# VH-VL binders against a0b8k9r932to1074, part 3

Target 1, 143 residues: a0b8k9r932to1074
Amino acid sequence: NNLPLDGIVFISVRDEDKAEIAEVARRFVNAGLKIIATDGTSGYLRGSGVPAERVRKIYHGSPNVLDYIRRGEVKLIINTPTTKQSVKDGFQIRRSAVDYHVPYITTVQAAKAAAEAIEKALRGELTIKALDEYHREVRYRAL
Below, E stands for the ipSAE of ESMFold2; O stands for the ipSAE of OpenDDE; V2 stands for 0.75 times the mean of E and O plus 0.25 times the DockQ between their complexes.

## First folded at step 1 (VH-VL)

Design d8 (framework fv_dusigitumab; at its last look DockQ between E and O 0.04; V2 from the best seeds 0.00; counts 0 for: pae E 10.2 > 2, placed apart)
Fold by ESMFold2, look of step 2:
Structure d8 (fold): chain C 143 residues (1-143), chain A 124 residues (1-124), chain B 111 residues (1-111)
Amino acid sequence: as target 1 above (143 residues)
Amino acid sequence: QVQLVQSGAEVKKPGASVKVSCKASGYTFTSYDINWVRQATGQGLEWMGWMNPDSGNTGYAQKFQGRVTMTRNTSISTAYMELSSLRSEDTAVYYCARDHYYDSETYYYGMDVWGQGTTVTVSS
Amino acid sequence: QSVLTQPPSVSAAPGQKVTISCSGSSSNIGDNYVSWYQQLPGTAPKLLIYDNNKRPSGIPDRFSGSKSGTSATLGITGLQTGDEADYYCGTWDSSLDAYYVFGGGTKLTVL
C-alpha cells in the first residue's frame, strides 16, 4: 500500500480544481497529514482556511520541494495537469516523484478517493488490501 | 485587481539610506515572492533580490549584498527595500514585482505584476 | 557585457515582422524557463511571454516566444507603432546560488 498515514502531501492543481481540492486537503489535515503547495494552490488553500505551507521555488535554494521529496518527507503528490501525461517531460517535481517512488495522483476523483480511504484506514475500517480495491473501483480515467 | 503600489520619489544625499515601500492588493500577499529591480536612466533592468513574504527569507544579488535589506509587514501586505550607503550611481527607478512560479499548468511565469516604480535620486 | 545577450536595437516598418534574440548559457536559458518583458516608454515593464512560449491573457498572438538550446527568440508580427518599446528577456541562473538575470534589452523602433 502506497497511501500515506502520516507525512507531507504536496498539492499543485489547476484553477478549476482548486475548490474541490480544498475540501480534499482539509480531509488530509484532519487525518494528521501536512500540506505543502505551490503559490496559487497554497494561496487558495490558506484563503479557504486550510493550513498549507508555501514551498520555495527550486531556484531560490534549500529547502525546496525537491529537497522534501528527496528526503522522503513527501508521501503523496496531487497534481492535476492541463491534460499532460503524469510523467512525461514534466517539471522537475514529476521526475523526482518517479525517481523516489512517491505516489502521484492526477485527478480530483482519485484525490477524493485517496482522502476517503486514508480516513477509513485511520478509523480502522479498512485493511491495506481493501484500500487498494477501493481505489480500483473509483479510479478516474485520464484523458 | 492585482496591484502593487509603491511609495513616492525620494531625493537623498550620498551616504544616506532609502527605504521604498510596495503595497500589495487583490491577492494573497504571502503566496508570492517579491522581487526588487532597478533601472538607471537609459539603462537596462537590474535584479536586486527576492523576498518571500511568508517566511521573510531573502536572496540578494551579489553586488548589493551588505547594502540591501528586504523586509515586509504581512499585516498590511507591504514589502520594503532599504538601500544604504547611497552613491550617485544608485540613482534609478526602483520597482517591486510579484514573482509567480509554477503551478500544475505552468513551470514558471516570471514577474507577472509590477509596481509603478519609485524614483530615487542621489545627489549632493 | 550582459549574461544574456540581446541586440541593442532592431527596427522594421509597420505590418512587418521582427525577431529579437536572447543568447545565454546552459545554466540559465538551457536549464530554465524564459520570460520576455515589454517596457513602453515611461512605464514599468510588463510580462509579455512566459514559460518560453506562453502568452498571458490580453497579449495578442502576434507576439510569440521560442527557445532552442541556450538561445531564446521573441517574435513580433504585424508591427504597430504602439509596439515601440524596450524588450528584455529574463530567466533564473543556477550556476552558483540561484539568481535572476535580464538581458541587456533591445530597443524596437517601428519606422
Scores: ipSAE 0.007, ipTM 0.561, lowest interface PAE 10.2, mean pLDDT 81
Fold by OpenDDE, look of step 2:
Structure d8 (fold): chain C 143 residues (1-143), chain A 124 residues (1-124), chain B 111 residues (1-111)
Amino acid sequence: as target 1 above (143 residues)
Amino acid sequence: QVQLVQSGAEVKKPGASVKVSCKASGYTFTSYDINWVRQATGQGLEWMGWMNPDSGNTGYAQKFQGRVTMTRNTSISTAYMELSSLRSEDTAVYYCARDHYYDSETYYYGMDVWGQGTTVTVSS
Amino acid sequence: QSVLTQPPSVSAAPGQKVTISCSGSSSNIGDNYVSWYQQLPGTAPKLLIYDNNKRPSGIPDRFSGSKSGTSATLGITGLQTGDEADYYCGTWDSSLDAYYVFGGGTKLTVL
């Protein structure tokens, strides 16, 4: 999968990850990407000065993140393991990510790596090593 | 009074289909998922799947994928579970159960309201 | 057979305390809230504990829940004859698919 240089990044993370992810999200925005997020993630991001559009949870109808994925608009997904509340949504999001070949990141570390890789790519500084490092952090959940 | 009321007992032949209904009352139907759980005589609880009445989204246990369909009619606050290609081992009591999804600012997770159960007997 | 493991049976005299264990893995109990269900003979299950340790309204404080690591425990103090029932732990499993998983159930006998 390729690093997105434009498009939408979907972010949904645990509370304890939001601070670090806010910085990552800021880097994405500065790189020209758009952020959509659910729950308190979007609120936290906005509160931190990072533009983030709230997207509906899957259970609350359309349009939701699945619609954006299916449209090919979501180019990257950051979703750290969350509580029971997101289990159902997570399943569907992961499935869609696989079906539509959207890179799926589940750790803060991988998110940071992705941001760095995107920034380097935009500057024309992406090396084979950097690409390999990014790919190692990008995961697809087996269904 | 929050409650789930299920349809009556069913007797089916192997290979047939059964559709059990679950009517909700006393709460906002679309705000809670409906789970289906069955229990064979003398056996434990077996989760079959969930359905969100608002979106209609579903998730089925792998064991029942391709054979179970969970739907709803929001106008009458009723959920349905249809199980096809019935086998003798499908003989069980089938329960619908509300699973909390969103309630104001309070989140809790568990099947807090159960139907009375529907006995489905599969016999040749 | 069940994803979550419970003892098949426990017993105690009225007034005593019993505990029922529920062991799982990181993908279920480890990462998700545990619920406990009471099923009296011939009745539908009843939510007893949710979110590891919370009691729904109407559930007496004799019932308690706890979780540590990949295991959960149901505690019942002041055991009453009416507590004789099957008890099930349950939680969501986030391994590959989103499943709800139950324990095998524990039969509580009041001696």
Scores: ipSAE 0.027, ipTM 0.674, lowest interface PAE 3.5, mean pLDDT 87
Fold by ESMFold2-Fast, scan of step 1:
Structure d8 (fold): chain C 143 residues (1-143), chain A 124 residues (1-124), chain B 111 residues (1-111)
Amino acid sequence: as target 1 above (143 residues)
Amino acid sequence: QVQLVQSGAEVKKPGASVKVSCKASGYTFTSYDINWVRQATGQGLEWMGWMNPDSGNTGYAQKFQGRVTMTRNTSISTAYMELSSLRSEDTAVYYCARDHYYDSETYYYGMDVWGQGTTVTVSS
Amino acid sequence: QSVLTQPPSVSAAPGQKVTISCSGSSSNIGDNYVSWYQQLPGTAPKLLIYDNNKRPSGIPDRFSGSKSGTSATLGITGLQTGDEADYYCGTWDSSLDAYYVFGGGTKLTVL
């Protein structure tokens, strides 16, 4: 299922996107979703008043983001392009999203669209247009 | 202690294949990628590829595409590198090496634990 | 093959200091963090520096690293005869997907 109405959202974003993503993350929390995030992202979110659990990426032992994905707990991944220091890890997370059928988003714009779709679905106001836009953004990034 | 222990020396003829093993101990095998690096006599280090022991996903240097396969057996914490269609130029010491990671958001580089090396000689 | 350039050799007397350079491009050193490795004769490489300037446990502070733009340097002070080795820089290259690249290596001789 592509539209997460409960469960965990994993967030790892570059510094330039942290301020905008904090507002998106707040919307996910208000909708009843739990946030897990990498070290820098989780620190920024918590500093902004958004509850987020720190999780390490693949190399840091258990539990890491792959463990959460395998357990079916992660329903959405938001990972905006980072500095190229993370290219190897980004590749593995993206491939895991595809392998485990988890929606993968790489832009703040797409993250905002996801928040909008979830909010409308919870209010019983989800339109075909909003759902199609969400699915187009997710499919584009997952492919 | 954390260790990578490799299989013993191999002597092969041109056109043959060789499969080198690398057994991990002292850490969670599936938590760290394994790299393979070779070094011809008197030459520098040459990276061949990486393998994720959890997923089985790999990435290979272009020079070795079509000739190298990196796999693992998680039940015995062992990584493998198989190189086919051997040439005399493949005569080298082959190392496995574990990724080092810094405790930070995006830092995944360097290799902190190395196997002792496996000498592969491709005879004329 | 190596895409990072190092001097083939460097030498100094015991107690002196040396620097070893490593030059690359924006897609490797410019975009990524640099590691340095020491290889004593007949042994596997040993990690000396990671994250441009960080030392693993057990590496003395006379070894240091730095990075500026597309170049990195390894500094060794208080040279000891036991420092005679080959030194390699290494980093990821973004233009080659998730490929790792090494420098050509520098042989350090302590005279």
Scores: ipSAE 0.015, ipTM 0.564, lowest interface PAE 6.9, mean pLDDT 82
ESMFold2 (binder alone), look of step 2: mean pLDDT 91; pTM 0.938

Design d9 (framework fv_dusigitumab)
Fold by ESMFold2-Fast, scan of step 1:
Structure d9 (fold): chain C 143 residues (1-143), chain A 119 residues (1-119), chain B 111 residues (1-111)
Amino acid sequence: as target 1 above (143 residues)
Amino acid sequence: QVQLVQSGAEVKKPGASVKVSCKASGYTFTSYDINWVRQATGQGLEWMGWMNPDSGNTGYAQKFQGRVTMTRNTSISTAYMELSSLRSEDTAVYYCARVEYDWSYFDYWGQGTTVTVSS
Amino acid sequence: QSVLTQPPSVSAAPGQKVTISCSGSSSNIGDNYVSWYQQLPGTAPKLLIYDNNKRPSGIPDRFSGSKSGTSATLGITGLQTGDEADYYCGTWDSSLDAYYVFGGGTKLTVL
């Protein structure tokens, strides 16, 4: 299974999800993971006290999130798109996640399940129930 | 010291074309995109498009698609914006501006080029 | 029409405080950092605030920025006559390839 205990989490979320995702991202950082995020998401995270590195949008050239995925550096992707360009970016990111076998999360609920599973694993408390919930919420798919 | 220096004022008739230049100095020209923004007399700022001086790639606002062309000459660190089929409504000050690598803001602007379109 | 909405004008006396709002949508302010530009009469715009709340070197701390959801605010304290200018918010709109949008501008008069 691909439960990330180290590495990079990519986050790009719609405005409605930013407050909840900031708490999830803080939990990932406390667990030892590094965050990279798109412009608006990275700004929100840093403004909330969560360290996050800004990455280029796909149409602005390289290096962008696809480059990080191809290098094997991204271990988890969280993406909740709302705009025409972010929906198009989301399609490419989803396809890349399938090709490189990176867990792809599209909801706050699944992101919370991932954070809980990682925290339990680090404490040596990972249960079959927590792992099953994580796997049930995480999807590998093409459009 | 970073500078963007634009060409001088132009007076054109309707239907003509105008080509404005923007000469960069004090930094690596190919490392920052150049955007073009115009402002009609007494009006607000209107974004026209961007040009990547390294690749030559461009993106234009829908309103100007088919009339605007943005190019560069890297040997002289100069960006160009050409607007064709000029109308009276194109009378404006045209600015070039440098964009920070991650796209969020214009940190340096040219002084502006006044283009007047009159019959 | 402006994609981002600003009040057309604001005014106050020297030494007072003003705030200028900038309202957008999820695809622009909601998704992206907001910048503010000051345009003194007869001059090119100048970067005043970037990344929602940061000042370039040389900009006094009387100028501040903030962002919440799909809205941003520029604050100016200790108003001086030299602050009379047009102020514009700006950001990228994620719905189009590299499309930058400005607010309609706010004319500040220091009476």
Scores: ipSAE 0.007, ipTM 0.535, lowest interface PAE 10.4, mean pLDDT 83

Design g1 (framework fv_gatralimab)
Fold by ESMFold2-Fast, scan of step 1:
Structure g1 (fold): chain C 143 residues (1-143), chain A 120 residues (1-120), chain B 111 residues (1-111)
Amino acid sequence: as target 1 above (143 residues)
Amino acid sequence: EVQLVESGGGLVQPGGSLRLSCAASGFTFSDYYMNWVRQAPGKGLEWVGQIRNKANSYTTHYAESVKGRFTISRDDSKNSLYLQMNSLKTEDTAVYYCARDEYYDYFDYWGQGTTVTVSS
Amino acid sequence: DIVMTQTPLSLSVTPGQPASISCKSSQSLLHSDGKTYLNWVLQKPGQSPQRLIYEVSNRFSGVPDRFSGSGSGTDFTLKISRVEAEDVGVYYCMQGTHWPTFGQGTKLEIK
């Protein structure tokens, strides 16, 4: 089972998705997962009452999100399409997710499906439907 | 909600030392990079230095003008940031602000400042 | 260090008229991560600096939409479409692409 039931979730989302992703992030925290986030995401999450550790931008040194992925600490990546100028970060993160077999989610809908599957799994109520919905949205293999 | 309160400023002679404190509240202090920024009387803003969070090994970086004389530290258990200032010069006379480093290396919250006067 | 140069150093405007402040950097502020870390900070008389704009054109929460930022590379502009009394203060551009540096500041006064 490749559902992230513990560990760290990395979140970096475009401005349009921040309000919805804050609800999803709160659900991950309530399930026992830790959040790290970059860009505008970490401040928005904390402003919404969701504990999230800020991770520095890739260029500004170590450790950054790529280092966390390489160390096996990140169990799920949520990265929705951003402005044109920040697309380059998304490519590097996606490449690392594929290399290290970390589930990679690109939409708010997929993030909600992940939260639901994790919640049901922790309650012992995971259904085939919930697991199938999660797997359809996961991009970690880029196949 | 978010508050940063500096203290420890005062009058000191050239060559002397002072330790400034910044007390943080209203956020998870341990997650944030923190900065010191100063402003000489009637002048603009000048970055003094930065300390990173635990995930980034509490690494510190300093402006060239203060390297070797100033040391930044933090105590996450007390939600406090510190600036140890040694070998003070008249040019160090300024209001010292602590500032939170949120997104894109911007300083989203600033303290009220504490005044340091270096004069004989 | 990246040198930030602001023009003009002082502006005096009648309430309701527009204001424009230029900021130039000695080298490109485009970071290797694809973002441009050019921010604007406002210091009102007798107060601490406060956040205004981040990453060229994004307003911080609570900043009125009469404030707008634009630019790329080495040339950036802050515009106020209709200056109000509460806008009096010194405006600083700041870069975070390398270690932080500020412009000299532009003082905005009401006639």
Scores: ipSAE 0.000, ipTM 0.511, lowest interface PAE 15.9, mean pLDDT 83

Design g2 (framework fv_gatralimab)
Fold by ESMFold2-Fast, scan of step 1:
Structure g2 (fold): chain C 143 residues (1-143), chain A 121 residues (1-121), chain B 111 residues (1-111)
Amino acid sequence: as target 1 above (143 residues)
Amino acid sequence: EVQLVESGGGLVQPGGSLRLSCAASGFTFSDYYMNWVRQAPGKGLEWVGQIRNKANSYTTHYAESVKGRFTISRDDSKNSLYLQMNSLKTEDTAVYYCTRGDYEWSYFDYWGQGTTVTVSS
Amino acid sequence: DIVMTQTPLSLSVTPGQPASISCKSSQSLLHSDGKTYLNWVLQKPGQSPQRLIYEVSNRFSGVPDRFSGSGSGTDFTLKISRVEAEDVGVYYCMQGTHWPTFGQGTKLEIK
């Protein structure tokens, strides 16, 4: 598994993290990645000028992020739970991420690190070996 | 668990005013578009209007039947939605439901218990 | 605005038997985003409306698998494979492709 240089990033974050995640999401979009997000996060991102397509929370039914993961469309997941229900959803998302080999990030700090690594890779500042090592570290910390 | 509880309904004379409230709990209220839907006695459901979230500048939209007479507002600090109804007509007699928008207004996933508004002499 | 038409307007079913409700829209419900926002709502006697199906065929969480939705364009169907006593109520189709509009409702009763 590698940090993505293209594809879709799923973002679902708690209110306290939304402002910082909007900056991270903008960096992903500038790097050529597409964003999908749960309703609250999607609304905040679009309000901040960051294009993001809305997807359902798992407890709201299908289609939701699990469907996108199963289709191989999601290349990175950023999920900071907000409520007891979204914490339970987070467990399902995390299990699916492991099963389908998608990097899973649960903190703003790790998300910022991922954006920086992707930017450096696109500028040619990270070697393939360094990017793979970084990817393993970020994924391991997120799990 | 998600709950929406309406209040403020009652009997009012034609030309009168009422203010309905909806108290929300069990979810991050400020993230959602909120809607009002009504049902006249023995009739079907009719969308009244919506208010968007802060990220979409609290913009409001109304059904033509109520435009200019009804105003939707919200107070995110109190998890509350409001419907100010002015110049009430007998045709406004209905049970008014507060409902949460999913995919904005594309479908309504949670509904309150409703509050009854009767407009008569 | 988009007119939603349901048939039949009322239906009586013996428990365990299937039920089928049709919903037709005055114009296509296919949105420019590629999605079809045709939903179903159930109102049980004396109760508030409750969610049932969204985007044609997706069941909301907690909705039994005996409920299924299908259709495309302007023609949609809600089916209940085995009607139970708790399924009594009025079923409404709703479109959210444009400003929301509802069908007239179909009343389901147990024989």
Scores: ipSAE 0.000, ipTM 0.511, lowest interface PAE 16.5, mean pLDDT 83

Design g3 (framework fv_gatralimab)
Fold by ESMFold2-Fast, scan of step 1:
Structure g3 (fold): chain C 143 residues (1-143), chain A 122 residues (1-122), chain B 111 residues (1-111)
Amino acid sequence: as target 1 above (143 residues)
Amino acid sequence: EVQLVESGGGLVQPGGSLRLSCAASGFTFSDYYMNWVRQAPGKGLEWVGQIRNKANSYTTHYAESVKGRFTISRDDSKNSLYLQMNSLKTEDTAVYYCARDSYDEGYYFDYWGQGTTVTVSS
Amino acid sequence: DIVMTQTPLSLSVTPGQPASISCKSSQSLLHSDGKTYLNWVLQKPGQSPQRLIYEVSNRFSGVPDRFSGSGSGTDFTLKISRVEAEDVGVYYCMQGTHWPTFGQGTKLEIK
């Protein structure tokens, strides 16, 4: 089962997505998951009342998302790229997600589907429809 | 802890060849672009060249001063970076550092090795 | 290649006093991605270069807050608010907007 009911969710999103992703992150926290996020995203989340721990970008040193993935602590990755640099970082994160079997989400829509599936699973209400929506929206879970 | 340790420096005659190595530890070497930077005695820092990671097809780029004479390569299975130096000139005398690149669209180095000294003299 | 020019080439300060180093580039360092890839590197006597500041004003982890970087376009400054004995060394500015080039270096000494 690749649906995370505990553990860490990594979030790094572009400015346009921050408001919507804050709502998704709140839902993850309420479900019992812990959030780690890049500096800009973590600042926005904390400013919105959502607890999130700051992690460094890959090239800034440890700890960064790759360290958390390799330790088996990250159960879900949400990454919406902002620049060509973010696309480069996304290639590294996506490769690690594939290698370590972590779901990798690149859109707000897929993140919302993940939150819905987790909430339903915790209530014992997980349906075929919710699983189908979650699996269709996870783009890099399997290559 | 990130560590980069260079080796292979020494004394070589003009026109000769030398191969430098850089052993990396404490990070996933295969994810990073790697650079060579040199420093001539009493002078400043000069970028020598770069090799990218597998996701960027191991592409290499060189400073004009070394193009055609130096070759950068890597072995991700050994966490090692190499600099093959051919047709060495006296002006290639320097301490050679390996440095780990950022992932930004532009370039900068977040970790540097200890350096290995290359002296090109008769 | 972009030419990087530092001033002064050498300065001597009393411990606790501020220090300021200027760096000028022959072309704007504003990248098409909206970022400016001007970085500062420190080389302490007898040691390898070490990271200090990236993208104009961001301190690398472990760099004391007495170090600050500022500037835009072609004009950049590194400031140390209160110089300490451990700050002795040669400071280099480096541009990474194009293929990497370094300034000549500024030697900081304690009086």
Scores: ipSAE 0.000, ipTM 0.506, lowest interface PAE 15.3, mean pLDDT 83

Design g4 (framework fv_gatralimab)
Fold by ESMFold2-Fast, scan of step 1:
Structure g4 (fold): chain C 143 residues (1-143), chain A 122 residues (1-122), chain B 111 residues (1-111)
Amino acid sequence: as target 1 above (143 residues)
Amino acid sequence: EVQLVESGGGLVQPGGSLRLSCAASGFTFSDYYMNWVRQAPGKGLEWVGQIRNKANSYTTHYAESVKGRFTISRDDSKNSLYLQMNSLKTEDTAVYYCTTDYEYGDWYFDLWGQGTTVTVSS
Amino acid sequence: DIVMTQTPLSLSVTPGQPASISCKSSQSLLHSDGKTYLNWVLQKPGQSPQRLIYEVSNRFSGVPDRFSGSGSGTDFTLKISRVEAEDVGVYYCMQGTHWPTFGQGTKLEIK
């Protein structure tokens, strides 16, 4: 079971996804998870009333999301790229997620499925359908 | 309910000491950088100092006007922030607010308490 | 420290009319990370300060779209397109590019 019921969720999303992801991030926070986010995403989330700690982009140096992943602190990654640099950063983040067995999500739809699955797990209400949707949407699994 | 509640203000003579408290509820206090901001009667806002979270080693920074006289501390187990004020001057008379900011010096001051009044006079 | 200067220090506006507040910094607020940390804070009479705008032009959640921020470098403006009675209070610009400093405040009153 790779569902994070505690720990840190990393979020870095393109501008078009920010409004929808703010609702999802709020749900993660309400479930007891912490958010870390890249510069633009963290600013948007905080402006929307959602607590989110800023981390540097990989090309800005350390500490960045790779450092948090290596520490075992990040339990879920949500990353939707918007530029060529973001695509390259996304590749490094995906590689790190594979190496450290962290679930990796690339769409708002998959992020919503993750929030629903976590909420249901916390209430003891997990269904086969909710698990199937979450597993289908998660880009990477440990095995 | 998300809130910050300050207490500990009062009347004190020049050269005296006071300890202010700020009680946090409704959010994960330990994640946040915490600030003290003050406002002298009929005047504007002035930043007093900051204490960072555990991930940033509880590092403190102070405005030059209070450095060496004021000390900021926190107790994450009690969701509480403190301001120890020593060698108080009449210029320290103000309403003192606690406020949140939790990222790498962005200084958004997202949440504010209602304030506690400190009067330094003879 | 970076000095923040607001003009005017007070203004009176008829309801429904626009209001504009200027804020100038003693040096550029453009951070090396490419962001400009210029925020606006509102303090209503008898209340604690509340957040209004962050990073020049972004409204905090719940802030009506009649409020808009603009500017770059050292020159910034807060505009209210149609002032309402509930907008009365003192508006402060604040920089977070260095250690935080506030402008003197602009008191907005209804005629």
Scores: ipSAE 0.000, ipTM 0.507, lowest interface PAE 13.9, mean pLDDT 83

Design g5 (framework fv_gatralimab)
Fold by ESMFold2-Fast, scan of step 1:
Structure g5 (fold): chain C 143 residues (1-143), chain A 124 residues (1-124), chain B 111 residues (1-111)
Amino acid sequence: as target 1 above (143 residues)
Amino acid sequence: EVQLVESGGGLVQPGGSLRLSCAASGFTFSDYYMNWVRQAPGKGLEWVGQIRNEANSYTTHYAESVKGRFTISRDDSKNSLYLQMNSLKTEDTAVYYCAREGDSYYDYYGMDVWGQGTTVTVSS
Amino acid sequence: DIVMTQTPLSLSVTPGQPASISCKSSQSLLHSDGKTYLNWVLQKPGQSPQRLIYEVSNRFSGVPDRFSGSGSGTDFTLKISRVEAEDVGVYYCMQGTHWPTFGQGTKLEIK
């Protein structure tokens, strides 16, 4: 089971996805999860009434998202890329997610499925469909 | 600039030992899995083994042809990868490359940076 | 270990003509995450191996669009639409779905 019921969700999304992700993030907060996000994403979330802490750039010191992952505090990562070039800063985050076995979601659809699965788990109402959708979007190296 | 530079190759007799080094620069070495790959004269590429990063407890895995004779290790404080080769056979004669196992803007799980190679010759 | 088999072992082409290399795996390279981690690597004469293609069909930065990869499951193909002199070398398929293994290589030469 890789579904988080507590801990931190890291969110970094392209502009086109921000509105839908704000709704997903609100659902995570209502479920008891905490949000950390990149500058642009955190600003949008706070503007939408969703509490989110800004994460530092990796090369600008602690704490950054890698520190949270290494501590075992980040339980889910949501990152929707704009282009190959604009996601280069996400390379280390993706690598760390694989290394620490943290679910890494790259689409709004998978993020919605994760929120639904978490909500149903907290109510004792997990469905096979919600779990299947969530797990199909999680990235892991063959070990 | 991302670079890998191997050293330590040379001529050894069968049954001998050598230790190869790979010096990494231009990237955060400690975050990456590292591989050793070899190429015998006139032959193809053969994977030798892999060492994972600290997050994966420096786990190692080896090709069957070298298990029990070769050991991979790393020193993240020195940005260095090592291959300890014991009980060398003439069949171990090859150019040895270190290679970084990277990720890109999309998942690919492959080797994206290669060293220049260091030559090991096992001969009497 | 997964065995990777390439055909042909060698190929001679006239400049400007197309080339095609096949790679077959002993078992499916489809990972449980839905991705297929099949890479192509090029080794030019006297040089270290260099990256070419990842995840079946994606070109690494700097790789000309003359190169294309395709395939799924156990059958993969690398195509060069118009071979140029600088394309000479040995092409290897490599899988990363399990512990890494390489094909035996295909040597591309100019006629």
Scores: ipSAE 0.000, ipTM 0.515, lowest interface PAE 13.8, mean pLDDT 82

